# VHH binders against o75319, part 274

Target 1, 181 residues: o75319
Amino acid sequence: GNHIPERWKDYLPVGQRMPGTRFIAFKVPLQKSFEKKLAPEECFSPLDLFNKIREQNEELGLIIDLTYTQRYYKPEDLPETVPYLKIFTVGHQVPDDETIFKFKHAVNGFLKENKDNDKLIGVHCTHGLNRTGYLICRYLIDVEGVRPDDAIELFNRCRGHCLERQNYIEDLQNGPIRKNW
Short names: E, the ipSAE of ESMFold2; O, the ipSAE of OpenDDE; V2, 0.75 times the mean of E and O plus 0.25 times the DockQ between their complexes.

## First folded at step 17 (VHH; framework vhh_h_nbbcii10_fgla)

Design z201 (at its last look DockQ between E and O 0.84; V2 from the best seeds 0.00; counts 0 for: pae E 4.7 > 2, unsure alone 63.3 < 65)
Fold by OpenDDE, look of step 21:
Structure z201 (fold): chain B 181 residues (1-181), chain A 125 residues (1-125)
Amino acid sequence: as target 1 above (181 residues)
Amino acid sequence: QVQLVESGGGLVQPGGSLRLSCAASGFSFSYDRTFSLGWFRQAPGQGLEAVAAISGSGGSTYYADSVKGRFTISRDNSKNTLYLQMNSLRAEDTAVYYCAAKYPWLDSPSEYDYWGQGTLVTVSS
């Protein structure tokens, strides 16, 4: 269906690049069929995503889509120059080890293959906040050795919104390190 | 479980055309566009040769000099299938043709991580 996700309008479309990383978080872009239900200034399409990224003088090199549905946009709505990876991630629950592993592998693979550029890893779920924030922070904590509170603060500041789910925050702060490989 | 299965090989006369197919399973062309797909070939008594490659997104392609202008690599996401259209075939194109998939996020020393069983193409009068 073409119903707008709940609270979708409440979140900034695109965050800022996280300093010291190649991550940028954003809310899910919506394909054209959703536009009739939105005011012009509320519209955020795949095209709008790329325009906003460009306005920040950045370039996307990878999009990781964590949504658990396929109704928001199609991979074909994205430029062919940008790799796209779907990792179906259930909302509200701490991602399982497999999901975390897939995310880490994707990020590490991208970094390995993109050492010669400064393209960004764009990550989104529905709101680009909780699932997105958790997995980015999980990566920073487990792989980069960043303190949990620092990772969370960095993400919140750059996304322009704070992680909301207490179970995610608690897991990041006090949960075990997940295996990287 | 990733699997690649080639088909479409056979006997053809010089100057003829043939289309190879590679049916992929275990991953989606639509929802995983981080990989690359390629065709390789091995002629009798020769080593493995890269023929053509295409990115998962389809944004970039590669062709060996020996096949440029004659061969076309393409994919159909809806069918999860890779193709190699071969035109103006020559005797020297005779080989077993292999389909391969490359996953950049896999830390593997091999260039391509998954291979098909191959399909024989024979160009002869």
Scores: ipSAE 0.368, ipTM 0.730, lowest interface PAE 0.9, mean pLDDT 92
Fold by ESMFold2, look of step 19:
Structure z201 (fold): chain B 181 residues (1-181), chain A 125 residues (1-125)
Amino acid sequence: as target 1 above (181 residues)
Amino acid sequence: QVQLVESGGGLVQPGGSLRLSCAASGFSFSYDRTFSLGWFRQAPGQGLEAVAAISGSGGSTYYADSVKGRFTISRDNSKNTLYLQMNSLRAEDTAVYYCAAKYPWLDSPSEYDYWGQGTLVTVSS
């Protein structure tokens, strides 16, 4: 079955663009087959995602899907013009160096190819919070030189929910700087 | 370790058709739609010419003016394979055809980062 992810209803669907960055975070959109288990006001489909982004006067130029499953929606549910990348990210531990590298590589590639526009990188995991917040903050810290507490504060404010996993927070605040290549 | 392997070349009469295939490994068309794939060709004694390209999302295509309306680039994500359907072939289409892939972030002096070994297409009466 298409079971609604635990606590998924508790989170705002889409955050705000993080000022000074090209990031926007959101929870996983759910394809139509999940909607039979949701009240109409609870629905958040791939179409709803793009409508909400447009309502913010923004445009997505890349979606990075951090979920460790393929059941929530298909890339075919996204507009043909939007690049999509899945990075299988285990959710209960700090992402490994390979995962961090793949994320940094995708973001750097996007920024290079999109230097002449203002399109956003949409990042999501299941709830758009812990894995999403960790990797966005890791990028800002390692690549952009942002102070850990400033990156976390910016993410929390713009997502509308605070990072919850203490091991992620501790790694961001006190852990080593990771390789960018 | 991206690898690209072309097949489907051969001898064909003018006005005929041929379908080239490019089997990809080392990345997944289904899970990574951030790169471009393309076909290039090189006729004897000539430089390399871009023939067609398709974006990773599949929403953007490019065709050289010389092949528009005759050639179609496409992909089959379930087979991880890129195709070039070539119709109304002309003698001028005779060349070695190469499959290529471009990742946005790799620091490479070329427009494309990964290349196949090529497959020969000969259009001759």
Scores: ipSAE 0.195, ipTM 0.630, lowest interface PAE 4.2, mean pLDDT 88
Fold by ESMFold2-Fast, scan of step 17:
Structure z201 (fold): chain B 181 residues (1-181), chain A 125 residues (1-125)
Amino acid sequence: as target 1 above (181 residues)
Amino acid sequence: QVQLVESGGGLVQPGGSLRLSCAASGFSFSYDRTFSLGWFRQAPGQGLEAVAAISGSGGSTYYADSVKGRFTISRDNSKNTLYLQMNSLRAEDTAVYYCAAKYPWLDSPSEYDYWGQGTLVTVSS
């Protein structure tokens, strides 16, 4: 369907680059078929995503799509030069160890391959908030050694919205470091 | 589990054409554009050589000089299948052809991480 995701309009389309990292978070882009239900100022297509990132003087080198659906846009709607990784992640639940490992592996691989440039890793779920914020913060805590509260604050500030799911926040603050390499 | 299964090999006369297929399972061409896909071959008594490759995005292709202009690599995302269209076949194209996938994020000593079982192509009169 062309049903807009619930509360999708409540969130900023794209955040700011998280300083000291290669991460940028955004809500799911919606392909042209959804524009019939949106005012011009509400549209956020794959093209709009790349335009907004360019306006920040940034360049996207990888998109990690955490949605549990393929209905919002197709990989073919993205520039052919930008790698796209789909990690099917169920909402509401803290991501399992396999999902966390896949995310860490993709990020580490990108960073190793892109040492000579400053391209960004774009991460999104439906709203670019809970699953997105959890996995980015989990990476910063487990791999980069960032303090949990600092990681969460950095994400919230740069995304422009605070992580909402208490189970995600609790896991980041008090949960074990995952050494699932 | 990532698996690749080749088909379409066989006997063909010089100047003929053949299309190889590689059915992939365990990942999706549409969803996971980080996998690079390629065709390799091993002729009798020779080492493994790269024939053609296509990037995970499909935006870049590679062809060995020996096959450029004769072979075309393509993919069908809806069928999760990689193809090699081989035209103007020569006796020296006789080889076992392998489909392979490389996950760019893996720190592998090999260029490609997943391999099919191979399919024999014999070009002979």
Scores: ipSAE 0.000, ipTM 0.257, lowest interface PAE 13.4, mean pLDDT 85
OpenDDE, second read of step 18: ipSAE 0.305; ipTM 0.685
ESMFold2 (binder alone), look of step 19: mean pLDDT 79; pTM 0.801
OpenDDE, look of step 19: ipSAE 0.331; ipTM 0.704
ESMFold2, look of step 21: ipSAE 0.174; ipTM 0.620
ESMFold2 (binder alone), look of step 21: mean pLDDT 79; pTM 0.803

Design z202 (also named sa31; at its last look DockQ between E and O 0.79; V2 from the best seeds 0.00; counts 0 for: pae E 4.2 > 2, unsure alone 64.9 < 65)
Fold by ESMFold2, look of step 21:
Structure z202 (fold): chain B 181 residues (1-181), chain A 124 residues (1-124)
Amino acid sequence: as target 1 above (181 residues)
Amino acid sequence: QVQLVESGGGLVQPGGSLRLSCAASGFSFSYDRTFSLGWFRQAPGQGLEAVAAISGSGGSTYYADSVKGRFTISRDNSKNTLYLQMNSLRAEDTAVYYCAAKYPWLDSSEYDYWGQGTLVTVSS
C-alpha cells in the first residue's frame, strides 16, 4: 500500500521563503493514491504545493527532490513549465561530497539562469527538514559564507521546524568547508 | 558521458513522413528536466539550421517557420528518447539531422552535446 511516510502529518507542508536567498523548503507532496489515508485538510498534493506557493506571492523556478525513492509522486504531476531535478540522497547520514557538489552545482546554475527574475528553488526530502536543511545550510555556509549557527537558525525559522538529526547539525557546525567546484 | 544517437533517417518521397529518434545516455530525462533538447539540420553546402527545440520541462516548444505545422518535437522520458515527427516532407527538407542538448549550468550559449547525425533524403 501507499502508506503515509512516518510522522509526515506532523510537519507544515510548506515553509516560508528564506529571506536573502532563493530557497523555500517543503515536505514531499503526495500523489492522489495516498489521499485515501488522509483527512481533506491533511492532503498535500503537487497541485496543493503550487497553490500554497502562489498564495505566498511566489513562483517556483526549480524543484530539487532529495528523496531516495520514487513512490510519492511522478514528475509529470508537476507543471510542465517547472524544471525538476532529483538528487538521490540517502537518509540518516551526512550527504557525501558528490551529493553536496551536485546540489551546489544545480543551485549555482539556477541562480545564473534566473538572475533577472525572483523565482525560487523549492527543495524537499520526505519531511522537508533534515536532508533539505542540511544541503541548504551547507550551500549557505560554503558558497555564501554564512556562519553555521546563522544558517541553521534561518532555515529552522523559515521551515517552521527545527533540524532534528544531531549528526547533520554537528557536521554543519564543526565539519569542514566543502569544495564548491 | 552524455551521448546522443540518432536513428530513423532515410530516403522518402515528397509528401511522405519520417520519425527521427534520439536515444540519450549519461543523464535521465525523468530525473533531470533541466536540459534543453533540440533538432538541427544541415543541407549540403549550408550551415546548421535550428529545426525544433523543447524545454527541459517539456512545456515550451520552438519550431522554425519552414517546418511549423509539419514537424512535431516530443520526448519520451521513460525511454530517454527525443523524437522528431516529420510529415509532408519536401525536397528542401533534405539534410543531415542532428539531435542536441544544452546543459543549463555550462557557460555556453550554444548546445553542448551533439549526435553524429542521420541523413534524410526527400526525392522522387
Scores: ipSAE 0.211, ipTM 0.653, lowest interface PAE 4.2, mean pLDDT 89
Fold by ESMFold2-Fast, scan of step 17:
Structure z202 (fold): chain B 181 residues (1-181), chain A 124 residues (1-124)
Amino acid sequence: as target 1 above (181 residues)
Amino acid sequence: QVQLVESGGGLVQPGGSLRLSCAASGFSFSYDRTFSLGWFRQAPGQGLEAVAAISGSGGSTYYADSVKGRFTISRDNSKNTLYLQMNSLRAEDTAVYYCAAKYPWLDSSEYDYWGQGTLVTVSS
């Protein structure tokens, strides 16, 4: 349906850039058809996303959409200048190795092609928290060699909300490093 | 699991036409507009050659000089399928043709996913 995702209103629309990285996390933007169910201050459309990022003096160069649905907004709702990548992920489950591989390759490709600018990789799931935080932290741990607790703390601070799913946290802290680039 | 499966290869006479198909699974052409898709070929005893590529949006195409004007790359997002229409075929087009997909950024030389290949033989 056209219903607002459960608990979507509980989360800040957009976090802050994670210092030392090109990542910024946010919750799923909702297209115009959802606005009739929202107060004006609750609206977070694709346009609102770009405005909020510009207000932070940042610029998006890529959006990675981790939701398992296409009902919230369409790629055509985004500026044509910003690449959009869909990686279907199921909530509650730790993303599988193929999903981790896809995410790492997208990030590595973006960084290689954007060496001469400071554009950000925007990552979101429904709430911009568990799947989003897991994949960003997994990248930092596996690729950048960041300690798991440091990656999690950095994400939590910049997102403005703490990772909630204990299975995700445990995999980040104690799980194997995934080498499938 | 991302998979690419080629079909449509076979024997054709010089000057003939052939259409190759590449069925993709594990991602969606309609919504993953950042994926770049392409065709490569490898002739017997030769290295891998890029033939054609199409951007994730379908707005940009690339063709090797050897095939430009004869081959047309296209995609059908509703069928999750990439095509290569090959016209005016020459003996030099004889090769195994591979479908490939990569994440955004077409100027990368490395494609991330490859099919198993389909043989095209141009001879009498």
Scores: ipSAE 0.000, ipTM 0.156, lowest interface PAE 16.7, mean pLDDT 84
Fold by OpenDDE, second read of step 18:
Structure z202 (fold): chain B 181 residues (1-181), chain A 124 residues (1-124)
Amino acid sequence: as target 1 above (181 residues)
Amino acid sequence: QVQLVESGGGLVQPGGSLRLSCAASGFSFSYDRTFSLGWFRQAPGQGLEAVAAISGSGGSTYYADSVKGRFTISRDNSKNTLYLQMNSLRAEDTAVYYCAAKYPWLDSSEYDYWGQGTLVTVSS
C-alpha cells in the first residue's frame, strides 16, 4: 500500500556527508503516489533527494537501498547514471553476516572504481537511521579501523539523529569484527 | 543462485540476422544496477572471445572490433533478459555464444556466472 511509514515525518530527509568518508545517509524517498497523503513541505521524492544532495554541493555515485520492501519508490525513478543496489535488510535485528558482507563489498567495489572522483555513497533504509547507521558504522569499524564510539558519534552527528536501537549499538561497541571477505 | 540461459541460436546464411536472448534469474536487472553483463563466443578450435558487454552503471557498452557496427547488446529490465542483436552475419561469426554476468562484490576480473551457451552457425 501507500501508507506513510510510521515516524517517517520525524526524521530529516538527508544528512550530511560524513567527513573522511564517502557516505551520506537519508530517509527513504517516496514516489509520487504518496504525495497526496503529505503536506507539500513534507514531501520527499527521489527528485527531491537529488536536489538536496546538489544543494550540499555533492553528487551521488551509488545508492544502497536497505529497505525490505519495494513499495516506496521504483528504481526507474532514479537517474540511470546512478547505480542502484537493493540489499533487502530485515529491520530491528542486527544484520546477518551475509548482509554485512554484501554491504562491505559493494562499498569497496565502488571505492575501487571511483578513485578518480568524489561521488558519494548514499545509504538509506526506511528512516535512514538504524539499519543504515549500523552498516555504515560496521564498515568503518571493521574495514577502516575506526573506534566504535567514534564511528557512532560521527554517524549520529552527520545524520542529525542518533541510532536508537540498543542491540545495534551494543553489537557495534562490543560485538565481534565481521569477516571482510 | 544466479542462472543464465541463452536461446536464439541456429543456422543462418551469410548476411542474415539473428537475435540471441539470455534469461537471467537470481538477481534483478531493476534492483541491481551494479551487475555487468556480457556476451562471449568460442569458435571451433579457438579460444573464448569477448563479443559485447553492458554495464549496470548507466548503460555503457563495449564491442569487440570484429562485431562493431553489426552487433548490438541490450537489456530489458522488465523481462530480466539480455539480448544480442546480430546483423550482417559472417561465416567467422560461427561459434557457441555464452551469456555471462559479473557480480559487483566478487573480487574477480573474470565474469562469475555463465550460461550453457547457444550455437550460431553461419553458412551458405
Scores: ipSAE 0.265, ipTM 0.655, lowest interface PAE 1.3, mean pLDDT 92
ESMFold2 (binder alone), look of step 21: mean pLDDT 79; pTM 0.803
OpenDDE, look of step 21: ipSAE 0.256; ipTM 0.647

Design z203
Fold by ESMFold2-Fast, scan of step 17:
Structure z203 (fold): chain B 181 residues (1-181), chain A 124 residues (1-124)
Amino acid sequence: as target 1 above (181 residues)
Amino acid sequence: QVQLVESGGGLVQPGGSLRLSCAASGGTFSYERTYALGWFRQAPGQGLEAVAAISGSGGSTYYADSVKGRFTISRDNSKNTLYLQMNSLRAEDTAVYYCAAKYPWLDSSEYDYWGQGTLVTVSS
């Protein structure tokens, strides 16, 4: 019960905004019940997330949660002003086309609704790295026309950690562009 | 909770045109919240067939080979309505037409929303 995710402490809590985009990536926030197992400087609650975003002079307008669990925090732990979207995504395998298009359509919808502000789309999985980086890069490549290597390097630099899964990297670099449904 | 309602079906002669509409009832139905919207049909004594689909962004469309060049799928975001413009209708297009919606927050296709259907009959 309430065990800390493996390697969760190894990653920076939150990255930097990806310049030229509305994306910011972070690791999963942990609700108060996890704090008994963490030093004060290791804590990263939903409240800590919003404080760290504000320290960067940024503001969240949407959170997309890619974890395959609800155990780490509840939507009710987030400010009422920030929409929350859950896309259950299994780790280790490249996300399927249905998942990719759910992500793309959520992003496109947010951007249209938020044309008059500069609010960010926050994206996370457990570590805010592999599933998170894949879907953000896939969006940049397929929708924005960014070169795969440029998208990956931008994500790696802004997240502060490099994408680790070779199958994800290979799909981004050499795989087909996903354009349909 | 959302309920989808189809309209615009009816009797039409071969070569004629019809426009089907799909509107939400009792809930929120919006462009930004929809993964995909589509039209399906079931002809008498046959299984369900996909006809056309449009992504939530409107940037991607799909058409069955049997309807390409004759049917056009479109959306009106201000009315939360999906349309199917059917031109050059054939006897083989006779079917009950259903609209369906998939939402990005649904993690399973079993929670897809379906309308009740509208009958299209192409006959002299």
Scores: ipSAE 0.000, ipTM 0.096, lowest interface PAE 19.3, mean pLDDT 82

Design z204
Fold by ESMFold2-Fast, scan of step 17:
Structure z204 (fold): chain B 181 residues (1-181), chain A 125 residues (1-125)
Amino acid sequence: as target 1 above (181 residues)
Amino acid sequence: QVQLVESGGGLVQPGGSLRLSCAASGFTFDYTRTYALGWFRQAPGQGLEAVAAISGSGGSTYYADSVKGRFTISRDNSKNTLYLQMNSLRAEDTAVYYCAAKYPWLESPSEYDYWGQGTLVTVSS
């Protein structure tokens, strides 16, 4: 449908780049057909996403879409120059090891191909918070050796909203490290 | 409709050279930084094996140990074409060669999203 996602208006459209990383998190952009249900200041289309990133003097090199739906916008709504990757993730559940590995592999591949530039990896789910924050933090902990509490604090500060799902937080803090494979 | 079409296969003598081409339609190689591109082969009675792969930027390449130093993968984005230059060919290189596209970089053949029809390379006297 054309229904706005629940609580979508409660979240900032886009966070800030996470210092020391190539990550930036945001909520799902909504295509033009949703704008009749939004005040002008509430609109956040794919075009608005790129404008807001540019306003921060940043440039997107990859979008990773973690939503379990295609109803909010289509890859065709994005500039041709920005690659788009879909990783279907179910909300509420901690992502499984296969999903975590796919995310890590995508990030590692992007970084390997983009050593000569400073382009960002944009990550979103519906609200750009729980699934998004989990996978970014999982990457920082497992691949970059960041302490769990530091990864979570960095994400929360840069996103402008705190991870809400206790099971995700618990897994990040006390769960096993998911090494390659 | 996405399509990959291989060409350049044929009969060649041991020690000879051959250049395979893969032309893409339905998407452009100008955006292959989104896709890893690769060559795979299947010899008679054997499974599919990865031969070579090149990243979207062209900055990263992979080669199977059996072809390292003999084969070179390259791409020409202006022609929407992927190439495999095969030198010092051996009887063991006889196979159907497939080109494939995948996003992001994944080396496993099972992870590739688009495949060509294949082109036969026979190395024999």
Scores: ipSAE 0.000, ipTM 0.136, lowest interface PAE 15.8, mean pLDDT 83

Design z205
Fold by ESMFold2-Fast, scan of step 17:
Structure z205 (fold): chain B 181 residues (1-181), chain A 124 residues (1-124)
Amino acid sequence: as target 1 above (181 residues)
Amino acid sequence: QVQLVESGGGLVQPGGSLRLSCAASGFTFEYVRTYALGWFRQAPGQGLEAVAAISGSGGSTYYADSVKGRFTISRDNSKNTLYLQMNSLRAEDTAVYYCAAKYPWLDSSEYDYWGQGTLVTVSS
């Protein structure tokens, strides 16, 4: 149905750009049909997303959607000039190596094609926290050589919420480095 | 690495039908959604001709006058695949058919990636 996701209202719509990177994290935007279930100050549509990014003097160049559903908004609700990538990820489970590879490949391709600008890679799952934070931190650790605790701290600070899932945190801190990008 | 692979070509009699497929690989799953995709053909002894194109969203299509009303372009983003349904085939449709893709953000009119081609022969 058109039900608001569990706890969606508990999270800030958009974090801050992660300094030294091209990443920005946010919760899932909700298309106009959901607005009847929201107070005006709770609305966060695809249009609201782009307005909030502009308010931070940033510009989106790619959106990576990690939700396991298409019910919240359609790619057609985004400007056609902004690339959209859907990677279906199940909540609660650490993303598998194939999913991690797909994420890394998309990020690397975007960065290669956007050397001459400062456009951001926007990443979201339902809350923009656990799956989102895991994949961004995994990229920073495996590709950029960032220390796990530093990557997690940076994400938590910029998102404005701490990673909640212990299995995700443990994999980031103690799991193998995956050189499959 | 980005790769496009065509399939579905072959020999068909005049008035027959064929469906060509173009599978994208080297992209992340669903990334093909953001590409503009098209079909081109080259008949023996002739130059390259644009046949059909479909936008990244699938919302707009183009067809050459020579195939309009006979050919239909479509995409299935779940399968990372582009299709060309060819109906009412004529001898003059005999050609090697190529699929091609471009990145929407490059602001280029040229297609960035090409397949190897698949031969379609329309003959009695």
Scores: ipSAE 0.000, ipTM 0.131, lowest interface PAE 18.0, mean pLDDT 83

Design z206
Fold by ESMFold2-Fast, scan of step 17:
Formats: C-alpha cells, sequence, structure tokens
Structure z206 (fold): chain B 181 residues (1-181), chain A 125 residues (1-125)
C-alpha cells in the first residue's frame, strides 16, 4: 500500500530549528513509490528533506522516526552518514514512560557525542506535529527545565503549526515530570 | 480507552487456512470516534508489514500484494470484532499478527494508533 497519509499535504514539510536547542521537526518523508500520487510541488522524499535542511544552512546529525510503520520510507533511503533511530510510538494517546525514556536517552547520547559541532536532531511522526511536538516539549520541560507554555509556543512557532491534541497539551502543562531512571 | 485482543493464531500446514479475530473495546461507532481497523504482521527479524485494513463502515478494504486473493478482512460492528480469513497459507506467512486501530477511519492501512498484543501464526509441515 502506497496510500498518502491523511492530511499529510496540509502540513509544511520542514519547520525551522528551535532556537536554543538542537531540534528540527518535519513531516514523514515519502519514498519514490509515492510520487505517482503527488504533484511535483507536493513531493517530499528523504532527498528533499536533506535539500530543505541545507537550504536553511543546517545539517542533520540524527533522525528520530516516531511513526508506528515502515511503509513511508526505509533507513536505506537516507544518507549513510546520518544515524537513524526508530522509536515505535502509538499515536493519539500520550506516549508511555518507556517511549519517553528512549527518546531522552537518544537525545542525551547525541548531544554528548556532538559537543564539537552544531548538527541537528531531526524528529518526525506522520505529520511532524503531535507525537513529535509532545516528545520534543517533554524533553525541554523535563531535562532542560523549560516552562511548559514556553516549550509549546517555541515548538508551534518553529514547526509553523500548533499542537492539535488536547490530551498532549494537558499532559505537557499539568502532567508529572518523567525522570530518567 | 481503546483495547484490542487478538485470537485464532496457531500452527497450520502449508496450503491450510486460519481465521483470526480481534475484539475491540472502548471503541464507538459514532462519526467522531469510528476507527479504521487493520492487521499487521512481524516475521522473525523483520519489521512490521501492513497486511489488510478495513474502514469504519466496512465499505473500503486494503490488501498487501503478498496476500491479495488469499486473505479476506471483514468486521462485525455490532460485536466490535475484526476478522482476517487466511487461505492458501505459505511458510512466508509465519509471523506474529497484530490487530490495530486508527482514528480517523478514512486513513487506510497506514500508521495506526492502538495495537493488540499479537497472535502467533506458524505455517510449517
Amino acid sequence: as target 1 above (181 residues)
Amino acid sequence: QVQLVESGGGLVQPGGSLRLSCAASGFTYSYDRTFALGWFRQAPGQGLEAVAAISGSGGSTYYADSVKGRFTISRDNSKNTLYLQMNSLRAEDTAVYYCAARYPWLDSASEYDYWGQGTLVTVSS
């Protein structure tokens, strides 16, 4: 099945780097087999992703894929120089503590290994919005001590779209801090 | 909260048949909360593969090329139950089969939001 994700065309392909962080968010890239269903201006392949990042004078050092599917593209579609991490994350419900812990560990490990460069952590789910925004904001709140409303506003501004899921927003604003253990 | 429970897996010979069931709870048929339902599988050492999906109304179905013509997906909305009828089974069909639910129902056999625990299907002589 080469079905385009619902509402995928409604979202900007790539946001901007979140100032003061190493994060950049984007929607899922679609491998070449999907291009028959897309106009040229709608295409957003893995190659297109890296071209758009370069257009912003940025460089990816890690991709974290939060989708619960392998259907949209394969790690082999990415440049060999960029590490790829899959964290299967169920949508609609707030990610569980194990998922949050995996995300935090990946980010912390990347930052430790990349102290001498300015490479970015690219994070995506299907739309690059709800799961993506939740985990990035959760990291900023829990690890970097950012105020929840400030984290959400920063993500919304840089992604170019606001977090849509009220349960995610509620958890970020009023939920407990998840500590690494 | 949506919960999915699979049943019907087991050992079967090549060329045989199995019927998988998935019981869903915390699921409504109202327009705002109707879920698309699908089957995914994971063979040893492989990633998740979409097998089949059915819309909330049951009016649209999807099948992977590898199973098209052999497998049939159906649902009984009065029982909140999803079925996968598997015919002409091959050794390559050996996998853990997962039931999955997605909202909105109009999205096909793509990304899914709720998952069952899985049921093992082994096709071996």
Scores: ipSAE 0.000, ipTM 0.117, lowest interface PAE 18.6, mean pLDDT 83

Design z207
Fold by ESMFold2-Fast, scan of step 17:
Structure z207 (fold): chain B 181 residues (1-181), chain A 125 residues (1-125)
Amino acid sequence: as target 1 above (181 residues)
Amino acid sequence: QVQLVESGGGLVQPGGSLRLSCAASGGSFSYDRSYALGWFRQAPGQGLEAVAAISGSGGSTYYADSVKGRFTISRDNSKNTLYLQMNSLRAEDTAVYYCAAKYPWLDSPSEYDYWGQGTLVTVSS
């Protein structure tokens, strides 16, 4: 069978909404076939994701899936009313300019179309930490003008885990602003 | 641990076709085991671009807008090989092409993706 992603159990399923933004980060949901390898309290299915978001009095309007796989769950496992966007990103490496551009355009398009509501943009990679945190922070720095250290601190606090990859942190703190929006 | 080796690159005229192959080495390896497989390229003076990806089951594919309709990604589990069929090649397709594989159990912040060495594709008269 399909194996549970390495260290997946080490991370909280879903973070808090990042105040002042529409972002919420979480680890990858796992479809029903993975539940035979998990205790009931460890399960985090697509249904569990939406239940946890609702328990925070929030509503998802978009899911951005940054994993380089489609094996963990299918878009069909999500409510039909919630748009799903796949952006294939490779772990370990800082996302390239085209990937950053795609993420920014998706976020900007969502915000423009959802001015009249308070729905959230849910972002995940496998652990909802490094690729997820990098792209959210990159957006806040490049588009919203947030200071890099403040963006990272906000993400870390709301996710409940600190960004782990030093190359990602270094790029956020000292790298160039990407002009791709 | 696992090594990926690309082949099939070379010089081709605009409008021509090439087929790239990516073979796994480093023990017995099968593409039928939930791997995400993909092709990336790096053109002169540009960053790494995702070109195409295929799910571990082969049921889902992704293509960059720049190549959609011209390139086709496929795999052959019997040969443990990933392919990229490139048709109607343009000068802007000139790049080093890399294949990559990601194992489910290596999808963590501390783990490497497996990458090939790259194969050069030059589209020029």
Scores: ipSAE 0.000, ipTM 0.107, lowest interface PAE 19.9, mean pLDDT 82

